# VH-VL binders against q9umr5: the designs that were tried, part 443

Target 1, 268 residues: q9umr5
Amino acid sequence: SYKPVIVVHGLFDSSYSFRHLLEYINETHPGTVVTVLDLFDGRESLRPLWEQVQGFREAVVPIMAKAPQGVHLICYSQGGLVCRALLSVMDDHNVDSFISLSSPQMGQYGDTDYLKWLFPTSMRSNLYRICYSPWGQEFSICNYWHDPHHDDLYLNASSFLALINGERDHPNATVWRKNFLRVGHLVLIGGPDDGVITPWQSSFFGFYDANETVLEMEEQLVYLRDSFGLKTLLARGAIVRCPMAGISHTAWHSNRTLYETCIEPWLS
Below, E stands for the ipSAE of ESMFold2; O stands for the ipSAE of OpenDDE; V2 stands for 0.75 times the mean of E and O plus 0.25 times the DockQ between their complexes.

## First folded at step 21 (VH-VL)

Design pp15 (framework fv_nofazinlimab; at its last look DockQ between E and O 0.85; V2 from the best seeds 0.86)
Fold by OpenDDE, look of step 21:
Structure pp15 (fold): chain C 268 residues (1-268), chain A 122 residues (1-122), chain B 112 residues (1-112)
Amino acid sequence: as target 1 above (268 residues)
Amino acid sequence: QVQLVQSGAEVKKPGSSVKVSCKASGGTFSDYAISWVRQAPGQGLEYLGYIIPIFGTARYNEKFKGRVTITADKSTSTAYMELSSLRSEDTAVYYCARGSYDSSSYEPFDYWGQGTMVTVSS
Amino acid sequence: DVVMTQSPLSLPVTLGQPASISCRSSQSLVYSDGNTYLYWFQQRPGQSPRRLIYKVSNRDSGVPDRFSGSGSGTDFTLKISRVEAEDVGVYYCMQGTKWPFTFGQGTKLEIK
């Protein structure tokens, strides 16, 4: 039988968004138990990410317990960060494939049409002001806002991304790295036509330097220092990078070709 | 000059709801947190919650067990605080306040509304 | 929740004399960025509260220099070097480091 699949949604998202994905999985892997977690839907997805991590942890623990052979995680957009954190804090998870579906794994610093819709009166260059404060960090979007022009503020004020990345020292860094490394495969999915994740390379742990030049994963300090295990995972062949063009952000979970190419191979 | 103008005094029955408005003028609205604080007669200050309008949702003090709803209308630069299932203990002056920035640091409660008295009585 | 404890709760002061208000937090108010988000407010009779001090020791514009804030970690103090008649009111400390943000009980300053 196929391992259970757990799906975690993104910002302002709901389980309904994954109806096509469920169809694809059911068709290609019949009998697979797929659970789309209906937690922190809609505006509730703006709650602090650590709160979300705790909630999702409570939901996945029973599922994992009933699946001794392991489970797969498909985590979309903001959900990818939630899942990475989840795997970092859980010392007993049994995740075989962690599929990060167009997730801002290295943070967000975008001024896209999508962000303009969310923040019509705000400029991306000014969000650091509110986000890197106690008041801002109570909202998920600020938890992974990564302003390359204010790296000091990011490193010091980010209550989520900087921690799970091991970019700021904390007492759990070693343990979280150990826990995360329990994953069988890390499947990174994203693409240049996403239109929301900015830069799109963030889905592959690439990101801006101080000049807004995009650097690859292997050029990032988190990789070079192996702060949370990326270098180790890559070395053992556990990282799969699956870029795909022509897919908008809201279509990653509803594209058959993407599913067959980037998701299905890892649902064993 | 930033100003916060709140709606007028309210008298409500127990079990009903009240919605207080706070209109901001003299500056931008969306990227400043609007906080709501109340003060019962002769008592101290109590933090209800706050909203950052660009995010479209609020952070609530769980002490109120979901009875508080804070919203913001960016088009009118107005924040709202609604309190449901009113009880006599909810009798208080309700204040809205807006934050500001010191350099790159956000600081709350730089500007205050005049307060709105809400009386809950049978 | 972080408990903020002020002392004294009542503070009678002679005009021209100094005043001191203590505020203690149940846990450290140092945020990850190294800042301490401790605030002092003044509320004169019949008025809305007014912020006097932000981040422990920074005076707001228009606040007389006779007001000063100090402290670190869990212990904070608001001092008035020379109390004036206009200083009558209730003073509150507030922490903005950990949600939910919380106020002290307030200290009522009166003239003897």
Scores: ipSAE 0.925, ipTM 0.966, lowest interface PAE 0.5, mean pLDDT 95
Fold by ESMFold2, look of step 21:
Parts: structure tokens; C-alpha cells; sequence
Structure pp15 (fold): chain C 268 residues (1-268), chain A 122 residues (1-122), chain B 112 residues (1-112)
């Protein structure tokens, strides 16, 4: 009756983190088959995002094949970037709802509470030097690091985000856009008290300009050029924005009100 | 002035493990790639893997298939390489190396440790 | 893996004469940012390796002008215009474009 749900975790995460989300789904949508993919856990979540995309692709293929009516994706934090890439590279995906749960969809730029043990004060202005090199691009954080003060370096050196956003020319851009546009709904979830995603508006495809002023999704060049389909999806009525204040980064998948408001309606 | 000082020589039996340390002094540590390279007697250089300590994880050469573990301790500016299930062909000098920044560009292997001889014999 | 092939593997040279070492890669070393991540190292007898050249042709600090690097794509060369006694050792090229990053086999330079 209910479409299967596939859950993709984030940075330094594992399948156990979603036990409350699983409980909520079981209560509101009994009989739903929910698969929390147990790949790239903990430190393995820092492997290159294209490696993660390949591994998750292999895992979702049989699930999608067994569900011809479609599936839903719930993708948390870094996992939302993995899922968006899946939607682009899979010619045959059957995803209805893509639920992006506090994901850095336009990138990350900032020292954050969640990553303060990883990024000391003043590090964000220097990280571009290693991130925009082959050595840095072998780590997932650098795959979506987006330094607004070195945008030319980002555009040329990013091996992942600049490509899936259609910010740099590549031979697959048209096919990836076509595939992404087959999604039924794009549900964007995040909020100002997240404490990790920087700017938090990245979860809604917003991001900094060169002055660190946040431009909203509709002000972004990738939206205006419709480089991977955001403008088309919005015109189709397929984008749902569900901001919620008062939720820290690690609490998105364990907050019942968030689930009921932003996730539950999309799990048909 | 940056220096990399490695732990002393080790003699190990087949099947055991060795852990080599690499202590950095004279500069920052966390935002560089710390690489591990080995050189068997009379042979060339072989790249084992590297860590960027700020990320707390490493990239590994698949040739070593789960036998190599590279870690770093930011508080002591020390990187570690552990090689398990040792074989006689693992006998080599093990080097750590750190990159540097040339303006906005990262460049690898600017500073090298003195090397650590690991001998694996029955 | 990208294979790096050096030639010659052994290079006896008379003092004061030029030396040339070739390095070929199995794939282009040009990265998406337009840079070519090709490096040259020197290892003197009994010492750790030392970086000589970064990104094809850039000499490191303290490297004599007699060393020069050149090349593009898959074909690279290290030249020593006038070999001196201190130049003896093994020279390695390395690519840093595609993980795992790989070294050439080494070229042993000897004074004859």
C-alpha cells in the first residue's frame, strides 16, 4: 500500500541514528518497508562522494526494481547530496518523494558547532587551499566545500558539487537534468538553529555571495539558468519548502513535530 | 622550521603489526596531507596512503587491502601508520611526508621524515 | 591505477655533461582545474627523498637552475644541464592527479 522508503545517512553517521524516524513511520504508515542503508558509516562517510553514490546506487537498484509503483528517499545532511546525485545519474530511478533533511545542497562554508572539533576557528578562510586540490577532493567535505571568496577555484576544482549543480560544463549535464526532473516531489527541510549547515539556507538551495550575503534559491544562477531543473520543478509545483526553527543538526530525524509536519505528508 | 621526526627501527615477526609515528614540529599540522610512503631495500617508492588530520580520516592504496591504518592526533601533532598481518615483503623503510602551501596552491611532499626501518623476519 | 614509466632506469653520466630523464603516464595528468600534477624527487644515497620540481616545471627553493622540468599531458622530462657530483642518486616522477597517486620506478643517476 505504502511506497517503500529508503534512508541515506549523513557525515559521521550510521543506520542506528534513524531508529526514532523508523518508529514514527511504523506508527503513521504501518506496513511500509523502510530500508536504512548501512553503507559508508562513521569515518567511511568521508570517502569521495562519487564512491558513495556508486555504492548507494548498487544498494537501491534491487529495492527500486521490487517497487514498480515507486519509492521515497529520506536523505539526511551529506546524504542529501548523495541522493541528489543518485537522481541525476540513474536513468531508471522511480523516486516519488525526495526528502532532503537539512542537507548542504548549495555547499558548506563555515566553522560549525557540529564540526567545531574538525574545523578550528579561522579555518574556513584557509580550507579552500587543500580542498581545491586533488588531495582534498578525495574527501567528501571538500566535494561540497563552497568558498564564496574563491568561486573560480570552486568552479574549476570541485569534482562533485559544481558538476551536479550544473555550474561547470560536462558531457552528462543534459542527461543528469532529465533524470533529476523525473522526481515527483523535492521536499526541502532545514532551519536557522541547525548549527552545522552554513549557511543554513543551503538546505533550501540558498547560499552566500562574495560579501557573505545569503541569496535565496530563486536568486541563484543555477536556478535562473535552470541548470539542473530547479526552476522547472518549482513551476511544476514539485518543490516543498518546510523550514523549522529550534532544531539542531543531530535532531532532525528524532523530532516528532518535524516528522509530522514535514515528512509524514509525503510518504504515500 | 618544519620537521618530521619518526619513531625508531622495528624488528617484527610475520603476522604481527607495526605502528610507526611521525611527529611534526615547527608549524601547524591539521590542514596538511600527511602521507606515508615505503621503500623496500633496493626498490622504488610506494604510496601507502595519506591523512588530512583536520578530517580525521585517510585515503588508502587498495594494494594494502585493509592492512593499513593511518591516524593522526591533532593535540600532539603526530601521525601514525599501522600495518597489520606483516609479511617478509613488508620489510622496508617507511617515510612520512607533509605538503606545503605555495600561495593558494597545495603541493605535496615538501617535508620528509628521516624514515623508519621495519624488518619482518621469521 | 595510473602507471608512471621512467626511462632510462640507469643513467651513467660524465661530470659536466647533460642528463635527461623521461617519465610517461598511462593517462593524461591534466586535472579539471587546468593544472598538471606531475612532480620530480631526488633521493641521494642514504637520504630521504627531496622534492625538486612541482607541477611539471616549477623548481623548489634551493634547487639549482641546472634542473628543469618540462612536458604536458602524458610525456614529461627532467633535465640536468650540467651534471655535478652532488647529483648522484635516484630520481622519481610522481603523479598527483588521480588517486592512488603513483611514482615512477626511479632512474639511478651515476657519475662514470
Amino acid sequence: as target 1 above (268 residues)
Amino acid sequence: QVQLVQSGAEVKKPGSSVKVSCKASGGTFSDYAISWVRQAPGQGLEYLGYIIPIFGTARYNEKFKGRVTITADKSTSTAYMELSSLRSEDTAVYYCARGSYDSSSYEPFDYWGQGTMVTVSS
Amino acid sequence: DVVMTQSPLSLPVTLGQPASISCRSSQSLVYSDGNTYLYWFQQRPGQSPRRLIYKVSNRDSGVPDRFSGSGSGTDFTLKISRVEAEDVGVYYCMQGTKWPFTFGQGTKLEIK
Scores: ipSAE 0.807, ipTM 0.912, lowest interface PAE 0.9, mean pLDDT 91
ESMFold2 (binder alone), look of step 21: mean pLDDT 92; pTM 0.936

Design pp2 (framework fv_nofazinlimab; at its last look DockQ between E and O 0.85; V2 from the best seeds 0.87)
Fold by OpenDDE, look of step 21:
Structure pp2 (fold): chain C 268 residues (1-268), chain A 122 residues (1-122), chain B 112 residues (1-112)
Amino acid sequence: as target 1 above (268 residues)
Amino acid sequence: QVQLVQSGAEVKKPGSSVKVSCKASGGTFSDYAMSWVRQAPGQGLEYLGYIIPIFGAARYNEKFKGRVTITADKSTSTAYMELSSLRSEDTAVYYCARGSYDSTGYEPFDYWGQGTMVTVSS
Amino acid sequence: DVVMTQSPLSLPVTLGQPASISCRSSQSLVYSDGNTYLYWFQQRPGQSPRRLIYKVSNRDSGVPDRFSGSGSGTDFTLKISRVEAEDVGVYYCMQGTKWPFTFGQGTKLEIK
């Protein structure tokens, strides 16, 4: 039998968005128990990410307990960060494949068309002012806002991303790294035509330097220092990078070709 | 010169709802947190919650168990605080307050509204 | 929730004399960025509250220099070097480090 699949949605999202993914899984892996977690839907997805991590943890623990052979996680957009944090805080998770589906794993810094809808005025250059404050950090968007021009503020004020990345020292860094390394495979999915994740390479742990030049994963300090285990995972062949062009952000979970190429191989 | 102007006094019956408005003028609106605080007669200040309009979301003090709803209309630079299932204990002056930015970052409660008295009585 | 405890709750003062208000938090108010988000407010009779001090010791514009804030961690103090008649009112401390943000009980300053 196939291992259970747990799906975590993204910002302003719900379980309904994954109806095509469910169909694909059912067709290619019949009998698979797929659970799309209906927590923090819609505007509730703006709640602090640590709060979301706790809620999702409560939901996945029973599922994992019933699946001693392991489970697969498919985590979309913001959900990918939630899942990474989840795997960092859980010392007893049994995740075989962690599929990060177009997630801003290295943070977000952009005024894309999608963000312009949320922010009618260009706020990319100024969002750090509210986000890197106690008031801003109570919202998920600020929890992974990564301003390359204000790295000091990011490192010091980010209450979520900087911590799970191990970019800021904290008492749980070693334990979280150990926990995250329990994952069998880390499958990173994203692409240049996403239009929301900025830069799109963030889905592969690439990100801007101070000049807004995109550096790849292997050039990032978190990799070089192996602060949360990326270097270790890569060394043991546990990281899979699956870039795909021609896919918009809202289509990653509903593209058959993407599913067959990047997701299905890891649902064993 | 930022000014916050709140709606007028309200008298409500228990079990009903009240919605107080706070209009901001003299500056931008969307990228500032608008806080709501209340003060019962002769009592101290109590934080209800706040909204950051650009996010379209608010943070609430769980003490109120979901009775508080804070919204914002960016087109009119107006924030709203709605309190439902009113009780006599909800009788208070309700204040809106906006933050500001300085060289060190965001600072709350730089500007205050004049307050809105809400009386809940049978 | 972080509990903010002020003392005294009532503060009768003679004009021209100094005044001191204490505020203690149930936990450290140091945020991850190293700042301490402790605020002091003044509320004169019949008026809206007014922020006097932000981040422990920074005076707002227009606040007389006779007002000063100090402290660290969990212990904070607001001092008035020479109390004036216009200083009559209630003073509140507030923490903005951990949600929900919370106020002290208030200290009522009166002239003897």
Scores: ipSAE 0.929, ipTM 0.969, lowest interface PAE 0.5, mean pLDDT 95
Fold by ESMFold2, look of step 21:
Order: structure tokens, then C-alpha cells, then sequence
Structure pp2 (fold): chain C 268 residues (1-268), chain A 122 residues (1-122), chain B 112 residues (1-112)
């Protein structure tokens, strides 16, 4: 039998968006219990990420308790950051595969095509001014906004990403790293034609330096210092990288080839 | 010269709703927090919530959860506050206020509207 | 919620004399970025509030230099070095460090 699968959606999203993914799992792994969490839908996905983490934590606890052999997480877009925080704050999680489906794991710095109605002109160079304030940090986008030209402000003002990445020291850093390292596999999925995640390599823990040159995961300080366990996971063969070109941001959970190549092998 | 101009005074019956507008002029609108604050007669200031129009999302003081709705229209540079299920205790002047950016970063409440008196009586 | 406590609540002052208003928070107002999000507002009779001081000690550009703010952590003070007739009104402190952001009760400044 197959481990239960828990699905966590992204920004401006809902559980309905995953109907095709559910079909694929049912066809290839009959009998798998799949739960798509119907929390923080639509505009509620803009609430502070720590509020979302708390709500999703309450929802996953009973599912994990009923599955002592373990569960899998499939976490899409912003949802991948919620899931990574869950793995850090839960000392009792039993997650085997954490599948990060085009998630901005090192942050976001870019205008998005499908959010053009939010950003009618390019505003990425100015958004740091409100995002790195208490007013901005009450919104999820600002919780993972990562302006490479104002890295000091990011490091000091981020209430979420800088903490779960271990980029700013805090009293829970050692415990969060220990908890995260209990995951069996970290499956990183994304690609150059995503159109939303910027840089798209953020889905693989890559990100811009100050010149907007993308540095890969192994060149990042968080990897080199092993601040939350990336170097340890890579060394034990627990990181899977599955890039795929030709997939737009809204199509990751509705592409059968992507599912069969990158997701299915990890749904034991 | 940023100016915030609010809609006129309203007299309402208990149980009804009121929607106050706040039109901004003389500056940019979408990337500032627009806040709503009220003041009952002879009393202090109470923060209702705020919206950042570029996100189209608001934060609410839990004291008002379920009764207050804050929205913004970027095309007209106008913010709105709607308060439902009105009680006599909601009689107050309702202010909108906006921040500004300076050398120390984002600062709230730099500009205030003229206030809108809402009277709730039977 | 962070509770902001002002004292005194009523402050009669002789014209030309100094005035001092205290504001205490129930927890530290120092944010992770090292800033202290403490603000002072003035409300003259019949008018909207206006900001006087931002981040503890920074005067807004239209505010006379007789106004000054100071303090740290949980204890803050607004001072008027020489009270003028135009200073009559109610003064509020506000914290912007932790949502929901909260105001003090107000201090009514009157000329004796």
C-alpha cells in the first residue's frame, strides 16, 4: 500500500487546482489516500505565512498520526515554503518525501506575468521599502520577498524566509534544522519556462547575487554553512533535482509527463 | 502635496451598514499602506485595519473581525471601509491615513483625511 | 496586543513652560531590524490628528524644534520645551512594531 499524500497549494490558489494531480495518483497508485488541504484559499493566501503554517500544522497532525509509517508532502509554489516551515517546527512529523513543486525556496525577486494586474508596471526595485517594514511583513508575499540589492534589509526585517533559511540567527535554529533533517527525500521541481518564480532557480535553492547573476545551491551561504541541513541532505543522497522545461507556473500540477517523471517515483 | 478626501457624514440606524470612501490625490497610491482609524466622541484613537492596494489585501484588528471590510480601487486611487451590523457604540469619526517613505524607511500616518462622522441612532 | 499607557492623561501647563508626556509599552518595541516603531501624534481641537515624531525621536519636517521625542525599549517621552498657545490639544503615542498596532489613551494638554 502507498503512504498518504498531503497537498498544500500556493498563492491565490485552492484545492480544485489539483484535480488532475489527484487523477494521476489514483491511476498510477490506486488506494493512495490523498488530502488536498482547503485552507487559506484565494486572498487568504496573502495572510502572514506563520499564520498559514499554524493552520496547516493543525490540519496535518491527525493525518500523520493515522499513518505511523509516514506521509508524503506535495507543496506547490508558496505552499512549498509553508511545508518547509512545517518540517522545521514539527518535532513529530513523519514526512518521507517532501516534493517542492516550483516553490520560491530562496525567495522571489521579480514581476510575474499572471500577477500583472497586481503589478501594472515593474515594481521589484521598490517593493523592498514596504516589504521590509512591520506593515509589509503582515503579508505573505513580503515574507519571502528577497531583494538581492538590499540583502541587509532582507536579513534583518524578514519575519519568515531569513529565519527558516537560517540566514538570521535565532534561538530555534538548531531545533528547526534537526526537525527538517528527519525528512527522507527533498524533491525539487521547477524549470526555466515557469514565468512566475524569479529567478526560476529559486525552486532549486539557487538565487541572485548582488549583480543578478544566479548562484546555484552549492554556491549559497545557506548551503556552505549547512544552516538548515542542505549540505547534509545532499551528502546522504536525499536531494532529488527534477528540472523540466516547457511548463508554465499554472501547469506543474496538470502535466502528466512531469508527474510521471518527477513526482510518481517518490510516492512510495 | 498628498491629500486624502473622505466621503460625507452619515446617519445610520442600528443593524445597518456604512461604507466610507477615501480618495488620495497628489501622489502615488498602490504601494502605500492606507489605514483606517476611528474616534468615538470624547475618546481616543482606535486602529481598525489597513490595506496595501498593490496586494489587494487587508489586515484587520481582531476586535472588528467579521464586521469590517477594507478595499481599494487603484484606478481611482480610492480606499473604502465598510462597517456592518452597526451599533450605537460605533458612533465615531472615521479617519483614513496614509504613510510615506523617507530616509528612515516606510513611516505610517503621515497624511490624514478630514474624517467622516458616522452617527448610529434609532 | 501591546498595551500603550500614557501619563498624565490631563496636563495643564503655563504658557511658555515645558511639558513632558510619558508613554510606556507592555513589551519592547524594538523590531528585528533594530528600529523602534514608536510614534507621536497631535490632535488640535476640532482637527484630524497629525504626526509629530516617528521612530522615537525624528521630527516631521513641519514640526517646530521645541518638540522632541526620546526613550527606548518600553519607556518613551514627548517633550515640549516651551508650550505655546497653538500646542493645545490631545497627544497620542502609537506602536507599530507588532500587529495590531495600538495607541495610547491620549494626553490632553491645556493652558492654565
Amino acid sequence: as target 1 above (268 residues)
Amino acid sequence: QVQLVQSGAEVKKPGSSVKVSCKASGGTFSDYAMSWVRQAPGQGLEYLGYIIPIFGAARYNEKFKGRVTITADKSTSTAYMELSSLRSEDTAVYYCARGSYDSTGYEPFDYWGQGTMVTVSS
Amino acid sequence: DVVMTQSPLSLPVTLGQPASISCRSSQSLVYSDGNTYLYWFQQRPGQSPRRLIYKVSNRDSGVPDRFSGSGSGTDFTLKISRVEAEDVGVYYCMQGTKWPFTFGQGTKLEIK
Scores: ipSAE 0.815, ipTM 0.913, lowest interface PAE 0.9, mean pLDDT 91
ESMFold2 (binder alone), look of step 21: mean pLDDT 91; pTM 0.933

Design pp3 (framework fv_nofazinlimab; at its last look DockQ between E and O 0.77; V2 from the best seeds 0.85)
Fold by ESMFold2, look of step 21:
Structure pp3 (fold): chain C 268 residues (1-268), chain A 122 residues (1-122), chain B 112 residues (1-112)
Amino acid sequence: as target 1 above (268 residues)
Amino acid sequence: QVQLVQSGAEVKKPGSSVKVSCKASGGTFPDYAISWVRQAPGQGLEYLGYIIPIFGAARYNEKFKGRVTITADKSTSTAYMELSSLRSEDTAVYYCARGSYDSTGYEPFDYWGQGTMVTVSS
Amino acid sequence: DVVMTQSPLSLPVTLGQPASISCRSSQSLVYSDGNTYLYWFQQRPGQSPRRLIYKVSNRDSGVPDRFSGSGSGTDFTLKISRVEAEDVGVYYCMQGTKWPFTFGQGTKLEIK
C-alpha cells in the first residue's frame, strides 16, 4: 500500500488546480489516500505565513496520526514554505518525501503575477520599504520577500523566512533543525521558464547576491553553515533536484511528464 | 499636498450597513497602508484594520472581523470601509489615514481624513 | 492584544509649565528589527488626530521642540517643556509592534 499524500497549495490558489495531479496519482498509485488541504484559499493565502502554518498543522496532525508508516507532502509555490516551516515546528511529523513544487525557498525578488496587472512597471525595488515593517509583515508576500539590495533589513525584519532559514538567531533554531532533519527525502522541482519565482533557482535554494548574480545552494551561507540541515541532508543523499524547462508557474501540477519524472518515483 | 477626503455624514438604522470612502489626492496611493480608525463620542481611538492596495488585501482587528470590509480602488485612489449589522454602539466618527516613508522607513498615520460621522439610531 | 495604559487620564496644567504623560504597554514593544514602534498623537478639539512623535522619540516635521518622547521596552513618556494654549487637546499613544495595533485611552490636557 502507498503512503498518504497531503497537498498544500500556493498563493491565490484552490484545490481544483490540482485535479490533474490527483488524476495522475490515482492512475499510477491506485488506492493512495490524497488530501488536498482546503485552507487559506484565494485572498486568504495573503494572511501571515505563521497563521497559515498553524492552521495547516492542525489539519495534518490527524492525517499523520492515522498513518504511522509515514506520509508524503506535495507543496506548491508559497505552499512549499508553509510545508518547510511545518517540518521544523512539528516534533511529531512523520513525513517521508517532502516534494517542493516550484517554491520560493530562498525568497522572492521579482514582480508577481498579482502585481503585474496593477503596476506594469517594476515595483520590486520599492517593496522593501513596506515589507520590512510590522504593517507589511502581516502579509504572506512580505514574509518571504528577499531584497538582495537590502539584506540587512531582510535579516532583521523578516518574521518568517529569515527564521526558518536560520539566518537570524532565535531560541528554537536547534529544535527546528532537528525536526526538519527527520524528513526522508527533500525533492526540489522547478525550472527556468517558471515566469513567477524570481530567481527561479530559489526553488533549489539558490538566490541573488548583491549584484543579482545567482549563487547556487552550495554557495549559500545557510548551506555552508548548515543552519537548518541542508548540508547534512545532501551528505545523506536525501536531496533530489529535478529541474525541468518549458513549464510555466501555473502548469507544474498539470504536466504528466513532470509528474512521471519528478514526483511519481517518490510516492512510495 | 496629500489630502484624504472622506464621504459625508450618514444616519443609519440598526441592522443596516454603511460604506465610507476615502479619496487620496496630491500623492501616490498603492504602496502605502491605508488605515481605518473610529472614535465614539467622548471616547478614544479604535483601530479597525488596514489595507495595502498593492496587495489588494486587508488585515482586520478581530474585534470587528466579520462585520468590517476594507477595499481599495487604485484607479481612483480611493479606499473604502464597510461596516455591516450596525448597532447603536457603532455611532462614531470614522477616520482614514495614510502612512509615509522617511529616513527611518515606513511610518503610519502621517495623513488623516477629515472624519465621517456615522449615527446609528432608530 | 497589547494593552496600552496612559496616565494621567486628565491633566490640567498652568500655561508655561511642564507637562508629562506616561504610557505603559502590557508587553515589550521592541520588534525583531530592533525598532520600537511607539507613536504619540495629538487631537485638538474638533479636529482629526495629528502624529507628533514616531518610534518613541522622533518628532514629526512642524512639531515644536518643546515636545519630546522617551522610554524603552514597556514604559514611555511624552513631555511638553512649556505648555502653550495651542497644546490643549487629547494625547494618545499607540503601539505598532504586534497586530492588532492598539491605542492608549487618551490623556486630556487642559489649561487651568
Scores: ipSAE 0.822, ipTM 0.919, lowest interface PAE 0.9, mean pLDDT 91
Fold by OpenDDE, look of step 21:
Structure pp3 (fold): chain C 268 residues (1-268), chain A 122 residues (1-122), chain B 112 residues (1-112)
Amino acid sequence: as target 1 above (268 residues)
Amino acid sequence: QVQLVQSGAEVKKPGSSVKVSCKASGGTFPDYAISWVRQAPGQGLEYLGYIIPIFGAARYNEKFKGRVTITADKSTSTAYMELSSLRSEDTAVYYCARGSYDSTGYEPFDYWGQGTMVTVSS
Amino acid sequence: DVVMTQSPLSLPVTLGQPASISCRSSQSLVYSDGNTYLYWFQQRPGQSPRRLIYKVSNRDSGVPDRFSGSGSGTDFTLKISRVEAEDVGVYYCMQGTKWPFTFGQGTKLEIK
């Protein structure tokens, strides 16, 4: 039988968004038990990410316990960060494939039409002011806001991304790295036409330098220092990069070609 | 200069709800968090929660067990605090306050409303 | 929750004399960024609270220099070098480091 699949949604999202994905999985892998976790839906997805991690942990533990052969995680957008953190804090997870579906794994610093809807243009450049404060860090958006022009503030004030990345020293860094490395495969999915994740390379652990030049994963300090295990995973062939053009952010979970090319091969 | 003007005094029955408004002027409303605190007669200050309008989201003191709802209307530069299932213990002056930014970051409570007295009595 | 404990709760002072208010937190108020988000507020009779000090020792604009804040970690102090009649009111400390943010009980400053 196929390993169970656990799905974690993104910001302002709900389980309904994954109806096509469920259909695809059912068609290609009949009998697969797929659980889309209905936690922190809608506006509740703005709650602190560590709070979300705890909630999702409570939900996945029973599922993992019933699946001794392992499970697969499909984590979309903000959910990808939640899942990465989840795998970092769990010393007993049994995740075979961790599929990061268009997730801002190295953070968000966007000036896209999507962000313009949420934030006025003039506010985006100043978002670091509120985000890198105790008041801002109580919201998920700020937990992975990564301002390349204020790296010092990011490193010191980020209560989530900087920690799971091991960019700021903390007592659990070694253990979290060990835990995360338990994953069988890390499947990174994203693309240039996403329109939300900024830069889109963040889905592949690429990100801006101080001049807003996008550097690849292998050029990132987190990779070079192997702070949470990316270098190790790559070395053992455990990282799969699946870029795809022509897919908007809200379509990653509802594109058949994307599913067949980037997701299905890892649902064993 | 920045000013916060709150709605007028309220008298409510137990079990009912009250919604207090806080209109901000003199600045860019969405960019600043609005905090709500209350003060029972002769008592200290109590933090209810705060909203960051640009996020459209609020944090609540769990002590109130979900009875507090904080919202904001960016078009009118107005924040709201609604308290449901009112009790006599909810009798207090309710304050809104706005934060600001300095060279080092965000700071809360630079500006205060005049307060709104809410009386809960049978 | 972080408990903020002020002392004394009542502070009678002679005009022109100094005053000192203590605020103790149940845990360190140092945030990850190295800042300590400790605030002092003044509330005069019949008025809204007013922020005096932010981040332990920074005076707000318009606050007389006779007010000063100090401290670190879990122990903080607000001092008034020379108490004036307009200083009568209740003073509160507040921590903004850990949610939920919490106030001290307040210290009532009165003139003897």
Scores: ipSAE 0.930, ipTM 0.968, lowest interface PAE 0.5, mean pLDDT 95
ESMFold2 (binder alone), look of step 21: mean pLDDT 91; pTM 0.936

